# Designs tried in a protein design chat: VH-VL binders against q9h9l3. Part 24

Target 1, 176 residues: q9h9l3
Amino acid sequence: PRKMVAIDCEMVGTGPKGHVSSLARCSIVNYNGDVLYDEYILPPCHIVDYRTRWSGIRKQHMVNATPFKIARGQILKILTGKIVVGHAIHNDFKALQYFHPKSLTRDTSHIPPLNRKADCPENATMSLKHLTKKLLNRDIQVGKSGHSSVEDAQATMELYKLVEVEWEEHLARNPP

## First folded at step 1 (VH-VL)

Design N3d (framework fv_nivolumab)
Fold by ESMFold2-Fast, scan of step 1:
Structure N3d (fold): chain C 176 residues (1-176), chain A 120 residues (1-120), chain B 107 residues (1-107)
Amino acid sequence: as target 1 above (176 residues)
Amino acid sequence: QVQLVESGGGVVQPGRSLRLDCKASGFTFSNYGMHWVRQAPGKGLEWVAVISYDGSDKYYADSVKGRFTISRDNSKNTLFLQMNSLRAEDTAVYYCAKDSLYYDYGMDVWGQGTLVTVSS
Amino acid sequence: EIVLTQSPATLSLSPGERATLSCRASQSVGSYLAWYQQKPGQAPRLLIYDASDRATGIPARFSGSGSGTDFTLTISSLEPEDFAVYYCQQRDYWPLTFGQGTKVEIK
């Protein structure tokens, strides 16, 4: 089988009034939840809004952050050829300005069996926090300092593992 | 400015080969996935193939698998489509298209197209 | 492959009227659905991505909605330049697929 990783990114606001979302942190974990990559990333544009309550990012994190172009290269080397798991993963790929094959992408916000297991409507958009609480009996994204992308990536991998056999079989019968 | 220009179209006999080129300018070509899309006369759009930013991943429509090969040369800002074993049903205007800044944005820049006619 | 079915095949309307175009997918594609406009002799133009987000430079009269298997493109008040063929495209599964198109023509 191919190697599998989970990803979660944090974005800050750039552009007029901070309305543009730019990558500012990326965490990648392997199948067992071990951290493969976790870096603060410096956007090429001026940061207007750190969005600290959600991103957990502050000015101090930008001082020695990896420039976007370099970080992107590092991240893509890890993702290329692997099955990549994420939650609402299209947002992460948008922030990375990256094309990842659909056949190798797993989005835990678009897996009907996962919602069914959580007693949620199959087509509902459920947050990572809600699914993790319902299915893993674990609270994530708690506290005042914003989200931990490491914690989110680890939770996302754990959630996927709950439906992996069923979903991989579904994808084999209904190829992406 | 941002542009894609296709070339290499023409009239070819069934069973022959033809190569299409697509020259990119005005953006960092090596950062984006690239597509070929075709349109038969009077018909709708048909997606043909895609190649990742670095050329490592490729996907094809079932109708062209095993006959067409997509490739790119990032040093020359050029996308290619090698078409082998051409059939009458391959007759179409072929467009190259750039994937967007964000992968779920769609194809945001298109070339003007080049006509391929497969006839005896 | 995912089959996208657009309806109606042809929509005959007058300038100033509202156009509503439908796209149905054979299985769920989430929100990974784009809309394109094509005029005779021209390349397609991206209108809507991610089901509801308007592409840069696209007028506010164009809007998209829907998720899963049912999607709609709405043109709130047709301008003369809006008479064209419209295609939906799913981007969730390989191979990428387009609908067969809806032609919006003058009544």
Scores: ipSAE 0.000, ipTM 0.478, lowest interface PAE 15.0, mean pLDDT 87

Design N3e (framework fv_nivolumab)
Fold by ESMFold2-Fast, scan of step 1:
Structure N3e (fold): chain C 176 residues (1-176), chain A 120 residues (1-120), chain B 107 residues (1-107)
Amino acid sequence: as target 1 above (176 residues)
Amino acid sequence: QVQLVESGGGVVQPGRSLRLDCKASGFTFSNYGMHWVRQAPGKGLEWVAVISYDGSDKYYADSVKGRFTISRDNSKNTLFLQMNSLRAEDTAVYYCARELSYYDSSGDYWGQGTLVTVSS
Amino acid sequence: EIVLTQSPATLSLSPGERATLSCRASQSVGSYLAWYQQKPGQAPRLLIYDASDRATGIPARFSGSGSGTDFTLTISSLEPEDFAVYYCQQRDYWPLTFGQGTKVEIK
């Protein structure tokens, strides 16, 4: 597949003491950073902990949020058959209850040349905020209102573009 | 009490087919992803396949891809593994396992296993 | 696929001693690593999930640590029932993979 998108999700705490992570927002951008999808999502379980400091989710966002089953269907229609870029993307796929093909998945937290450019150990998992500051000289996830999943998805796509040619050539030689 | 019981194992000739069943009880089966894991005699654990809670998504180990099919029937609380084109290296005890949670595929409950022997 | 390498292959220890088991991944798996115990003739039993969280009913002498590529299972003081084979498993990438196992045996 020639089409590529980047995804970032925000999760809230459900279940006992808010220990379960449930999808509460999803943003998807295209290769140029244009927003294809950005919705607040209503978990099927009672929200115990909004995790607002990190998620940016507040009770008011749930009033007109899209129910999980409907949102999941919409999101999967966008992701299916495309190369999907994310940061620690396994968390997003797990929250979506979705299995995207490994051959079409690009995780910016596990791309050795990207870490190398940032002067980090190639096998370390670096935060999106750190890589974006080091490589793009841009501060993301700033302020008191929590993270913007749109901002995070856009940063993730831009980070991938820095190593896209090198990494796609590597994957062509070493198919997963 | 949570129980998983495998059945369908036996001795089968190379190239033949066999179906394994895993009967679940004591929990809401339709809320959990399920795995098959095998262990060859005297060897370690090898992950085989996974199926999502609703049966819509599946993943397989490369060694069984194209030959094995995982499926489930939530109305019968039963997980299946259809094994086609069996090879000697498929000889193993096959375990079914339940995922810990919606977001964690670690196996928190396991069946006792069923032995499959592929021999000519 | 992600390869998990466990070391040592065998630990020969006496009851009361500390056991330290290593699991190393060929690439980062974050915290998405579990530890299992298996006794002869039995199914595996989940000990630790998400690298450091103890499963229900697992005694406090079992602890897990690590992130990225380097993980450790520690048994602070071996009890007779702890002599078994221990496996690590990653859930970060498909396919899921297990380490080859570490056997903890009586000296």
Scores: ipSAE 0.000, ipTM 0.469, lowest interface PAE 15.9, mean pLDDT 88

Design N3f (framework fv_nivolumab)
Fold by ESMFold2-Fast, scan of step 1:
Structure N3f (fold): chain C 176 residues (1-176), chain A 119 residues (1-119), chain B 107 residues (1-107)
Amino acid sequence: as target 1 above (176 residues)
Amino acid sequence: QVQLVESGGGVVQPGRSLRLDCKASGFTFSNYGMHWVRQAPGKGLEWVAVISYDGSDKYYADSVKGRFTISRDNSKNTLFLQMNSLRAEDTAVYYCAKVDTAMVPFDYWGQGTLVTVSS
Amino acid sequence: EIVLTQSPATLSLSPGERATLSCRASQSVGSYLAWYQQKPGQAPRLLIYDASDRATGIPARFSGSGSGTDFTLTISSLEPEDFAVYYCQQRDYWPLTFGQGTKVEIK
């Protein structure tokens, strides 16, 4: 009944020596993998480290990026009241300065049945890349040009679909 | 200052058992997964076992599965490796290693403890 | 399991020279590759993680590069303390695996 979306964000380094992670791109896809949102986002603080090999963000992407406060409002309108799927999703919510209800949050880095299907330890935090290769036979995050948050959000949704029935039944019996 | 100190190594006959301990300090032990890695004399590194931060999940190398048991006591900041049915091939220096999160890199290693399986 | 093949097995060089060590994976491990240094009688020490990030306290002369299946550790100018065995390790797949090691020795 509730609509479900998957989210993935890219962060850049701000603050002293670039140690603070600030939102610089956000992608949201629907259940079928269609893009609902994909924008470069301008942090309110000076960017010290673009972290380009991981984020894919370059200075040119910031020229016409959506300011953080405006982007945040747009993103929260999409997420509110929906089941939100992500991988290590607390990092995304932290960057958004947002608290999504735990009952509507699905973190593919902490779903024991998903790790079990991948022949991995159930409580280990496995990378999105590893789970996607093992369970979907697809390579993501290839090369050093940075990750695609659209690609990562799509992979995350597909991974969740593999355990959706089992995990939703578990959550119904064991509400968070 | 992070420290890992192994103990319990020694000389043991084939078919016998040994328990290795690894005492951790300088970090919140209960937040991190822990591993055992071994190295036979003059040879390279071989991963042995892992245990999750809360002790609920464990994984073993095929060479030790069914014979070795990894465990931890978070109240004592101690990691254990119970080694049963020891073989000559288990002769090695055994290291405990900490990961930065649930997985590698192994950011800190103990000094190791030597296990010699001989008659 | 993922097989990591290191080359050369032994690298004989003099202090001040550049060392280039290779690690090749049997299939893609993305950037989830680490490098360790081990001296006789000592535990391994983490040098590089995620293919190119230097660990805390590691001198700038150590650098890593590569992705997928082909990785390189470079020591720009060897110091006497750098003569040791170097191991690569992947964390993308279970079980965790190490290369067989490259020994960097004095010529």
Scores: ipSAE 0.005, ipTM 0.459, lowest interface PAE 16.7, mean pLDDT 86

Design N3g (framework fv_nivolumab)
Fold by ESMFold2-Fast, scan of step 1:
Structure N3g (fold): chain C 176 residues (1-176), chain A 119 residues (1-119), chain B 107 residues (1-107)
Amino acid sequence: as target 1 above (176 residues)
Amino acid sequence: QVQLVESGGGVVQPGRSLRLDCKASGFTFSNYGMHWVRQAPGKGLEWVAVISYDGSDKYYADSVKGRFTISRDNSKNTLFLQMNSLRAEDTAVYYCAKDIYEGSYFDYWGQGTLVTVSS
Amino acid sequence: EIVLTQSPATLSLSPGERATLSCRASQSVGSYLAWYQQKPGQAPRLLIYDASDRATGIPARFSGSGSGTDFTLTISSLEPEDFAVYYCQQRDYWPLTFGQGTKVEIK
């Protein structure tokens, strides 16, 4: 039925002591893992903390970055009407200042069958890194200079595909 | 200078609870994952729990799962470990440790706080 | 869980000698292994991470090597302050695990 994409965002710290998370990179991949969008994004607020060990973002990436309002418009055009897969995706949507319909949202951090396949408690929130290692036998987020949002989006889509049939049937019988 | 200071340790009876605090300074606390690692007297190191930089992701050793809760307050540069249903086997020095990057290695450690569970 | 086995359990050497410590993993952990030093009454200190990268402030006499299941920590010439317990640690699999330790003591 609907087209499906996976998203992963990187955030930097803005606001008092850098405690506010602001969008600084977004990657979107299609069902097959092909990149549809991957841009560095310039927050409207001063960046206090690049959080480089997590985000992979450095000051040099901001030179050619797309301003937040423009990037948001581009991203929302891609997401609208599609099933969007992510890991702890509420953080991504919050950074985008966007509310995606719950019926079209798939969060791999909250899919009990996925945790079950990984021999993890069904209601626990497991990291993308852990699930990817357990279920795909692949290491992600292992660099010393932060995460790749493209790598994370691709891994997230592959994880969802492992439970897609089962989970879509569950959602059809138990609408959000 | 990076500093981690643990507090809250002490002597407790089995089945009781303790909360450990770890106060961080000298680095941007909100950028890094944090861990608890313990060491029973005269024994080796055992990893206990981890929390991501923003508190959204947590993982626990099987021996403490369901009994211990890791949390953090980035506004106070403080890491917490809530320990419930304590057992004699939980007796150890508890170290707060800073992640070098997410879920990996420990580049800085506190001096530890001793928890003794007597039975 | 991944079991890390360190050998020897105790290594008795004199200052100036070379120390070679081994860590063997029950399954491949790639290059995702670290070494720590711990002195009595003190917290552990990170020496080496990702099998061979020296941590900040660690003297050049400490070096690490290996990949997969077999790893080595080498101290090229022991100094008095190097007599301590050494632990290996893997991060490739959850839960994170440590070896049982190798004690390097004065002969």
Scores: ipSAE 0.000, ipTM 0.466, lowest interface PAE 15.6, mean pLDDT 87

Design N3h (framework fv_nivolumab)
Fold by ESMFold2-Fast, scan of step 1:
Formats: structure tokens, C-alpha cells, sequence
Structure N3h (fold): chain C 176 residues (1-176), chain A 120 residues (1-120), chain B 107 residues (1-107)
């Protein structure tokens, strides 16, 4: 079996009116939920909106943050060749300016069996917070101080593990 | 039946207020972010506002910011749009729409719309 | 804001013909592009999301392609019910924006 990791990224607003999403934190956990990577990341562009209520990123976190180019290299070294689990993971890959092979990507926002277990429409994209509450009976992303990308990555891995056997069998029979 | 039904539209004078309601049925309303999208007569679509599944996060188009307020009551499966200081350019069919991507993205379910006409 | 430009404005075709609709973004939106169909007096209907994924219940004759700034919606063989206005929409930047629409009408 291939090694598997889960990822969650936090983004801040850069560019005109702060509408560009730039990577500002990345957390990666292994199959058991142990942290493999968790760093604040300094975007190459000026930050105009920290989006702190959702990202949890504050100006102080940028003082000793890892520059984007260096952080990207570290992160891609961990992801390359592994099955990568995420929630709405296309946002994370876009922020990393990286395309991970579809065959090695698992998006918990788009796994029909997972939605079915949560009594949600098969092709709907449900939030990580709701799937985690319904299926794991755990509250994440509580409060207004921003999300924990470590907590989100751990929850994402646990959600995937609920459908791993049946979904991997499906993918083996129906390669992406 | 999975459905969204808008109500509250009508003819209103400039500067006045109007509230739109959107009643959801056939799905777990509290799991979804919800949007309002409008369409002026003979024109294209314009995104207006979004509210997260629990009501904690809200975002607005610049054209309505400060005048419109989006809210929801999950116990009643109802989405609201409070429209204040209405202008002629707010004349449009207003659609209630369910967000596909955690409140911020695409719209996989739409109501049939309610017409708001701002005219003297 | 991201401007989406659709072309042509009107496409006049007969049933059975292939329709190709274009959507160009003023700057890259990655693959975060959707297509909607709207018939007179009706709400829009989601056809394609993430540039190429078909929404639930959408016939295989509808397909999407592209990334970055250039996107295409293809209807391989037009059915009578396919004559409608089509809109593209991006979700990569705030505010969410739509193209101006392409009307596919009977020749």
C-alpha cells in the first residue's frame, strides 16, 4: 500500500483588494494523525487581509515564517508519491501552485460513500465541520479566533479512514 | 422533493426596504452555505451575498454592502435577505441558491426566483 | 473583480449539431470554473463544475475543458431541450462573477 498523509492549508488575502488566496500556513499529518509538518509561511506578495477569523493567521506569525519558495519545496517533498487526503483539496494545491496526480488524491468533500454515511447527497460538497460532527461526533473550528490547520488535517484523515476500504476498492476497479 | 422557494418580492419605491425569504425543504438546510444571486431584466447573473451553514460568516458584493443583510434561521429552514435603501439598479429577479463548495463556490440548487421592482 | 467574457454572444445551430462555447477570464482562475444553463422564465441549472466535472443528472453530451484563462463547454449533439442561455462562473476570486452569457438558438 502507498503511504498516506492528510493536508490542510490556511490562506491570507494578497493582491488587489486582498482577493488572491496566498498560502500562510500548512499542516500535514500521517495516517495515525501525527504531525509531519506545521509551519507558518510568508507569501511573496504583500498581505492585505489576514482573514484572521478563519485562517487564525496574525501579523506576528509572519515575523519568523518560512518563505513560500522554501516551504513549498519542503511540503512537496512530503507529498510527492504519497496518497494525499484533504477537504476541498483543490484550494490547498492551488495555494501551493502544485498539481498532485488525481490517482493519488483523496478529497473528503467529494467521496460519495462518505456523504452517504453522513446522510448527505452523493455529489454535494459538505463542510469539514459538519462531516466531522455527524460522523465522528467531534466539534472542530469552534470559536472566532481562526481554524487550526492541524485539527482540520487530523479530522480529514479520520473521516477518510471511515470509507478507506470501500473507496480504495472502488478506485482500483474504476481508476481516475 | 429537494426545493428552495423564495417569497417577499414586489414593487417598492426607491429608498425603502424589503425582506426576501427563502424556504428550504427536502435536504438538511443546516449543512449548507446559502447564497443570493440576482438577475436584472434581460441581463446576466450577479452574485449578491453568502452566509455560512451556521450563520457565523457572511460576505457581500460591493454593490450591496452596507445596505443588504443576509441571515438564516436553521430551526425554520429559512434564509433571509433584508434589503435597505433600495435603488432602481436593485431591480432584479432574486434567486436563493445552495452552495456546492462550503458556502463559497458553485450553486447546485436554485429557487425559481422572486421579482423585486424598485420604481417610483 | 474577475471579468469573464463569453463568445459568441449568440450561436445559431440545428438539432444534432455540435455546439462549442468559450469563456475567457481576465486573469487565471485555475480550474475553478462552472457552467450553467438557463431557459426563459427558469432558474439556472448547474451543468459542469471545476472546469470538467459533470453535475448530477447532466447528460454525457455536455463536457467542459480548459484551465487558467481559457475554458470551453461542448455539447456534442444538440437536443431540442438544449437551446438556452449558458453562463460561465468563477469561484477563485471574490466577488464571485459570471460571464455575460451565450444564447444557443435554433437556426
Amino acid sequence: as target 1 above (176 residues)
Amino acid sequence: QVQLVESGGGVVQPGRSLRLDCKASGFTFSNYGMHWVRQAPGKGLEWVAVISYDGSDKYYADSVKGRFTISRDNSKNTLFLQMNSLRAEDTAVYYCARGLYDSEGYFDLWGQGTLVTVSS
Amino acid sequence: EIVLTQSPATLSLSPGERATLSCRASQSVGSYLAWYQQKPGQAPRLLIYDASDRATGIPARFSGSGSGTDFTLTISSLEPEDFAVYYCQQRDYWPLTFGQGTKVEIK
Scores: ipSAE 0.000, ipTM 0.480, lowest interface PAE 14.8, mean pLDDT 87

Design N3i (framework fv_nivolumab)
Fold by ESMFold2-Fast, scan of step 1:
Structure N3i (fold): chain C 176 residues (1-176), chain A 120 residues (1-120), chain B 107 residues (1-107)
Amino acid sequence: as target 1 above (176 residues)
Amino acid sequence: QVQLVESGGGVVQPGRSLRLDCKASGFTFSNYGMHWVRQAPGKGLEWVAVISYDGSDKYYADSVKGRFTISRDNSKNTLFLQMNSLRAEDTAVYYCAKHDYYSSGYFDYWGQGTLVTVSS
Amino acid sequence: EIVLTQSPATLSLSPGERATLSCRASQSVGSYLAWYQQKPGQAPRLLIYDASDRATGIPARFSGSGSGTDFTLTISSLEPEDFAVYYCQQRDYWPLTFGQGTKVEIK
């Protein structure tokens, strides 16, 4: 399967001192940037820290949010068998409590050619905001009221498309 | 290239204060959380504190809560640790460490460390 | 807090030998476990993250395995530069915690 999607999740703080990251929003876009999924998600645990500056999530978003178990099922149906693009994507998969095959995973925070195009050290982990500004001349995460996971997923897909041919050839010769 | 350079360490008497600085270069400092990790002479590593990319969230180890304050100045690419009410058991090399995500804890880059000795 | 216990405390070996280091967590940390190498007078260096992924620039002789509460770092054939202290670290739960370290020393 050659179908490709990009994902970005927002997490809120649960557990002791709000230090556990729990899924509270997920956005998935297709290759062209069209939204396939975008829902607020209700964690099974009490939210102690909305992390609104980063997540954009407020208590009002939780009132009719999709319960975690149901949202997880919906999301996994979309991801299964597809190439999934994300930025620091291990955090998204951890929040989903999901394993996605490494051969079908593309992490834009860990693609050396992408950093090279941005005049950054190949082995550095650069933020999505930095890479998007450098390579797409677009400002994302500008709002002081939190990030848009739709905007982040769309930017992530567009960044990957800049190196797609080169990186897919590399992976074909050097399978993970 | 990525560099983290600590400064401000020295010898201080118990009960006094000291401030450590960490100057960052080679990455967009304002996009990453930062940590302090310490190591007492001949002992292992102990996580001390973390600060979010914009300075709005801070977390501390129980051993330093109420005494240490972590802060940052993104315009100067500098991380700080204000240490008050110092105790002999705070004697350690203090490392500035970078991670790539808020609340994640793997440290991909470390500074050289700065020694703090609390003695009379 | 999650306690990480490393064993043995000291491992005395010769160059060319295999080293096997253990790290056990007081409760499950999934696969969110890293290994660091520290040489005298130097800052720690990340070797392995997420239990089994080698960090950039780390030689193939270093490998990690395990999940849940039991983790292993293996050095298939020790080089002179590998004699150091090794620390495990979990990131599954706050506060972040390290093991007490295993010293790999030359016999």
Scores: ipSAE 0.006, ipTM 0.462, lowest interface PAE 14.5, mean pLDDT 86

Design N3j (framework fv_nivolumab)
Fold by ESMFold2-Fast, scan of step 1:
Order: sequence, then structure tokens, then C-alpha cells
Structure N3j (fold): chain C 176 residues (1-176), chain A 120 residues (1-120), chain B 107 residues (1-107)
Amino acid sequence: as target 1 above (176 residues)
Amino acid sequence: QVQLVESGGGVVQPGRSLRLDCKASGFTFSNYGMHWVRQAPGKGLEWVAVISYDGSDKYYADSVKGRFTISRDNSKNTLFLQMNSLRAEDTAVYYCARDFGYKDYYFDYWGQGTLVTVSS
Amino acid sequence: EIVLTQSPATLSLSPGERATLSCRASQSVGSYLAWYQQKPGQAPRLLIYDASDRATGIPARFSGSGSGTDFTLTISSLEPEDFAVYYCQQRDYWPLTFGQGTKVEIK
């Protein structure tokens, strides 16, 4: 059995007109939902757009934030060799400039049994907020102040646990 | 069967306002982000605006920022585009389009389009 | 913004021939590129997403390839209904952008 963690990242806009998505926060939780990592991360480029309504990130969070290169090293040490759960996780890996093996990746936005439990089309990509409300009867991402990456990572792990046995058996018979 | 039906297009003078509606059916509207994409006569496609599944997040193309407002009413399965201070270069067929997936900004379903002509 | 440049602007071919369409990005967009088909008077139709994945219901004669800055859409053997305009689109950066289009027309 491999250890399992869940991840959620927040990105800010850098580059011309703020159109590049750069990592600005990362939260990682263990199987039980305990926080293993939660840091604000300073992009190497000037921040043009904090995207605060989505990211929850403000200028003050960048004070003493961990530089990208250092944060990336810390995060990768936690992720390497583990099963990593996320929601639309390809965006997180892209922001980290990291490849995680597909065999160790679990994306709750692309698990057909999870959508089936929520009475949603199996091949549709459902929002984390919708799945959490439908299956866990819990509201996340409440208000206009941006999302909590810790809350999102915790919800993502809880959702995966609902289908873990079924999905791991499926992957064992149908390797990616 | 997924359907998106636009309405509200027409001929309007420069500087005036127009509102476009897009009625969705055949899927759970509140689970999907929605977009407006336009196409000037004889020209290519231009992305205009996006709204998240719950209406909390919006983003606009630079050409329409401050003039256009995207909104939605999930109880009525309807997407809106409020267009103010219209210019001749806003003349286009306007399509509403559905997000392919969460944070996965491709367009798997499109409406038939509605023509907006801005002329004196 | 990311500029997508499609070539050629127009491709004149006969039914049964192979069509190869190119899309070049001004900077890397990874594999976050899609291809759409548009016929006169109609809305675009998604053909390919994530550079190489075929959308539901799209015939096997359509295939996509490439990554980074250089992408290709291939139609292995043109059918009469394939004569249309084709657009590439990237979703790696805001704003979302489309190429200017390639018209595939009958010779």
C-alpha cells in the first residue's frame, strides 16, 4: 500500500496583462485530512493580477512567502512516490512544473463512479463544490473572498475516500 | 440532448446597449462554466467572456472589459451578456458555449448564434 | 496574449486526399490545444481536445498531434462533409485565443 495525499494549489496572474498562471499557494493534506504543507509561494515574476476572488491571495500574503524554487523542492519531496489526489489536478502539476506518474494520480474531476454516486453523467467534469455538497452535505468555497486551498484539499480527499475501494480495483484491472 | 439557444441580437446604433440571453437545456446548467464567443462577419472566432458555474468568477477579453457584463441565473438555466457602449467592431455573431469540464476551457457545445449589428 | 498562427490559410484538395493543417503558438501551451470545425452558417464543433484526444462522435479519420508550440490536425481521407473552416484554440493562458482559421475547400 502506498501513502496517499491530497493537494490543492492557488495561482496568481503574472506576465503580460496577468495572463500567465503562477503558483502562489499550495496545501497538502494526508489521508485523515491533517495538513502536511500549507505555504504562500512567491512567483519569480512580478504579480500583475492576484485573482483574489478565486485564489484568496492578497498582497500581504506575499510578504515572507516561500520563493518558488524552494517551495517546489519541498512540495515534490512530499508528493514523490505517493498517490496524489486532486481535483482538476493537471492545473496544479502544471503550476508546479512537475510530472507525477499517471498510475499514482487520482483526479476527482475524472472518476466516473464518483459522478455516478452524485447522480451526474459519468464522463462530465463536475465542480468540487457541487460534488462536496451532493455527496458530503457540506458547503465549501463560501463567499467572495477566494477559495481555501486547505478546505479544497480536505474535501477532495474525503470525496476520493467514497470511491477508493471501487476505483483502486478498477485501476488494478485497467492500468492507465 | 444538450441545447443552447441564444436570443436578443439585432441592429443597434453605436453607443447604445443590448442584452443577449442563452437558454440551456438537457444538462445540469449549474455544474458548468459558460462562455461567450463572437465571430465578426467573414472573420475568425474571438473569445469574449467566461462565468464560473456558481456565478462568482468572471473574466473578460481586453476588448470588452468595462463595457460588457456576463451573468447567469441558475434557477432559469439562462446565461446573459449585457453589452454597453457598443462599437462598430462589436458587430458579430455571438455564440454561447459550455465549458468542457471544470477549469477545462474548451467548448463542447455551442448555441446557434445570434447576430449583433452595430451601425448608424 | 498567446497568438495562434494557422497555416496554410487555404487548402484546396479533392475528396479522398489527406489534409494536414498546422497551428503554431507564440509560446508553449503544453498540450492544452483543441481543434474545431465550422461549416458556413453553423456554430463550431469540437473535434480534438488536449492536442490528440478525439471528442465524442468524431470519426477516426480526424487525428491531432503535437505539443508545446507546434500542432497538427490530420484528416486521413477527406469526405465531402469535411470541407469547412478549421480553428485551433489554446486554453493554457488567459485570455483564451483561437487561430485565424484554415479553409479546406474542394479543388
Scores: ipSAE 0.000, ipTM 0.485, lowest interface PAE 12.2, mean pLDDT 87

Design N3k (framework fv_nivolumab)
Fold by ESMFold2-Fast, scan of step 1:
Structure N3k (fold): chain C 176 residues (1-176), chain A 120 residues (1-120), chain B 107 residues (1-107)
Amino acid sequence: as target 1 above (176 residues)
Amino acid sequence: QVQLVESGGGVVQPGRSLRLDCKASGFTFSNYGMHWVRQAPGKGLEWVAVISYDGSDKYYADSVKGRFTISRDNSKNTLFLQMNSLRAEDTAVYYCAKETYYYGSGSDYWGQGTLVTVSS
Amino acid sequence: EIVLTQSPATLSLSPGERATLSCRASQSVGSYLAWYQQKPGQAPRLLIYDASDRATGIPARFSGSGSGTDFTLTISSLEPEDFAVYYCQQRDYWPLTFGQGTKVEIK
């Protein structure tokens, strides 16, 4: 197994008019795409907007969800000391209230070689759905009930593997 | 003030194409999902399509899948609906509508609509 | 797709009377239901979202209730400007769907 995992989180709306994004699901997969963690998470604040069409989260998922403080502890045990891959991963870390070392972070929304392979401008921020369709010929985030964070984490790992050798060499020459 | 202005409607023959535009102003367009909703003369509202704030997610009503394409240009504050293989049943007033939040809980602002008539 | 059935099709009432409009979903939509008002020749106007929350600028006489499959819009005392067609919309599943509408007309 690699010392590398991929993460994707789903958020619900809390706070005034549901404008605050709070963690409500987290999925983590290993290098081969096997699920290491997948739990619904209960925010400490009242949920104003489940954002179900995008998040896939419903009130029923909160009934037996793991409280945020406990889930955060479990997640951090998995992430600590590993290379963590994500797409627009700053949003996931913000929801986790967590600071992962930049040297161990890989954001597939900010890897110029990946955009080049997709025939996109190197410094553009492309969606996970677009890159996955272009480079893996696979449709993700389809269906009637919102996104699957497991599916998104798996796609993110596969995208990173396309540029892993080139990007790791770049980072060795240009440490963050 | 928030404004949505549709354009591009008109009379077209069956089987042809038409593009509708919706120009937005008065809010940060790139932060909100956008919808197209239509209404046939004397009939009720029918949801047509939605696009996420960044354009990465799109969903369609079954009646228009494979024929209509929703898109947006956030640099121009404009929403589009490309309508191909038009049928008489597509005759309607087409409205664009904005989601209330970044992820949406209702459609709080609507344009005045543009009439599309498909006739032979 | 989720089918929304509104009843009655038409309410004939006088100003000052209470209007009660029903919307029934073919399967549970939680609380993800919105209500809209439409007057002839005009675009729809959002009244209620999340089954019971009034949209900005909507008068207190409008209220929504219900969850799951059964929803109600109540207008406590009709004003002349309230005579219109009202639509419910579920926002829980793709594709989004509207009810067929209830017309509130003057006697």
Scores: ipSAE 0.006, ipTM 0.501, lowest interface PAE 13.8, mean pLDDT 87

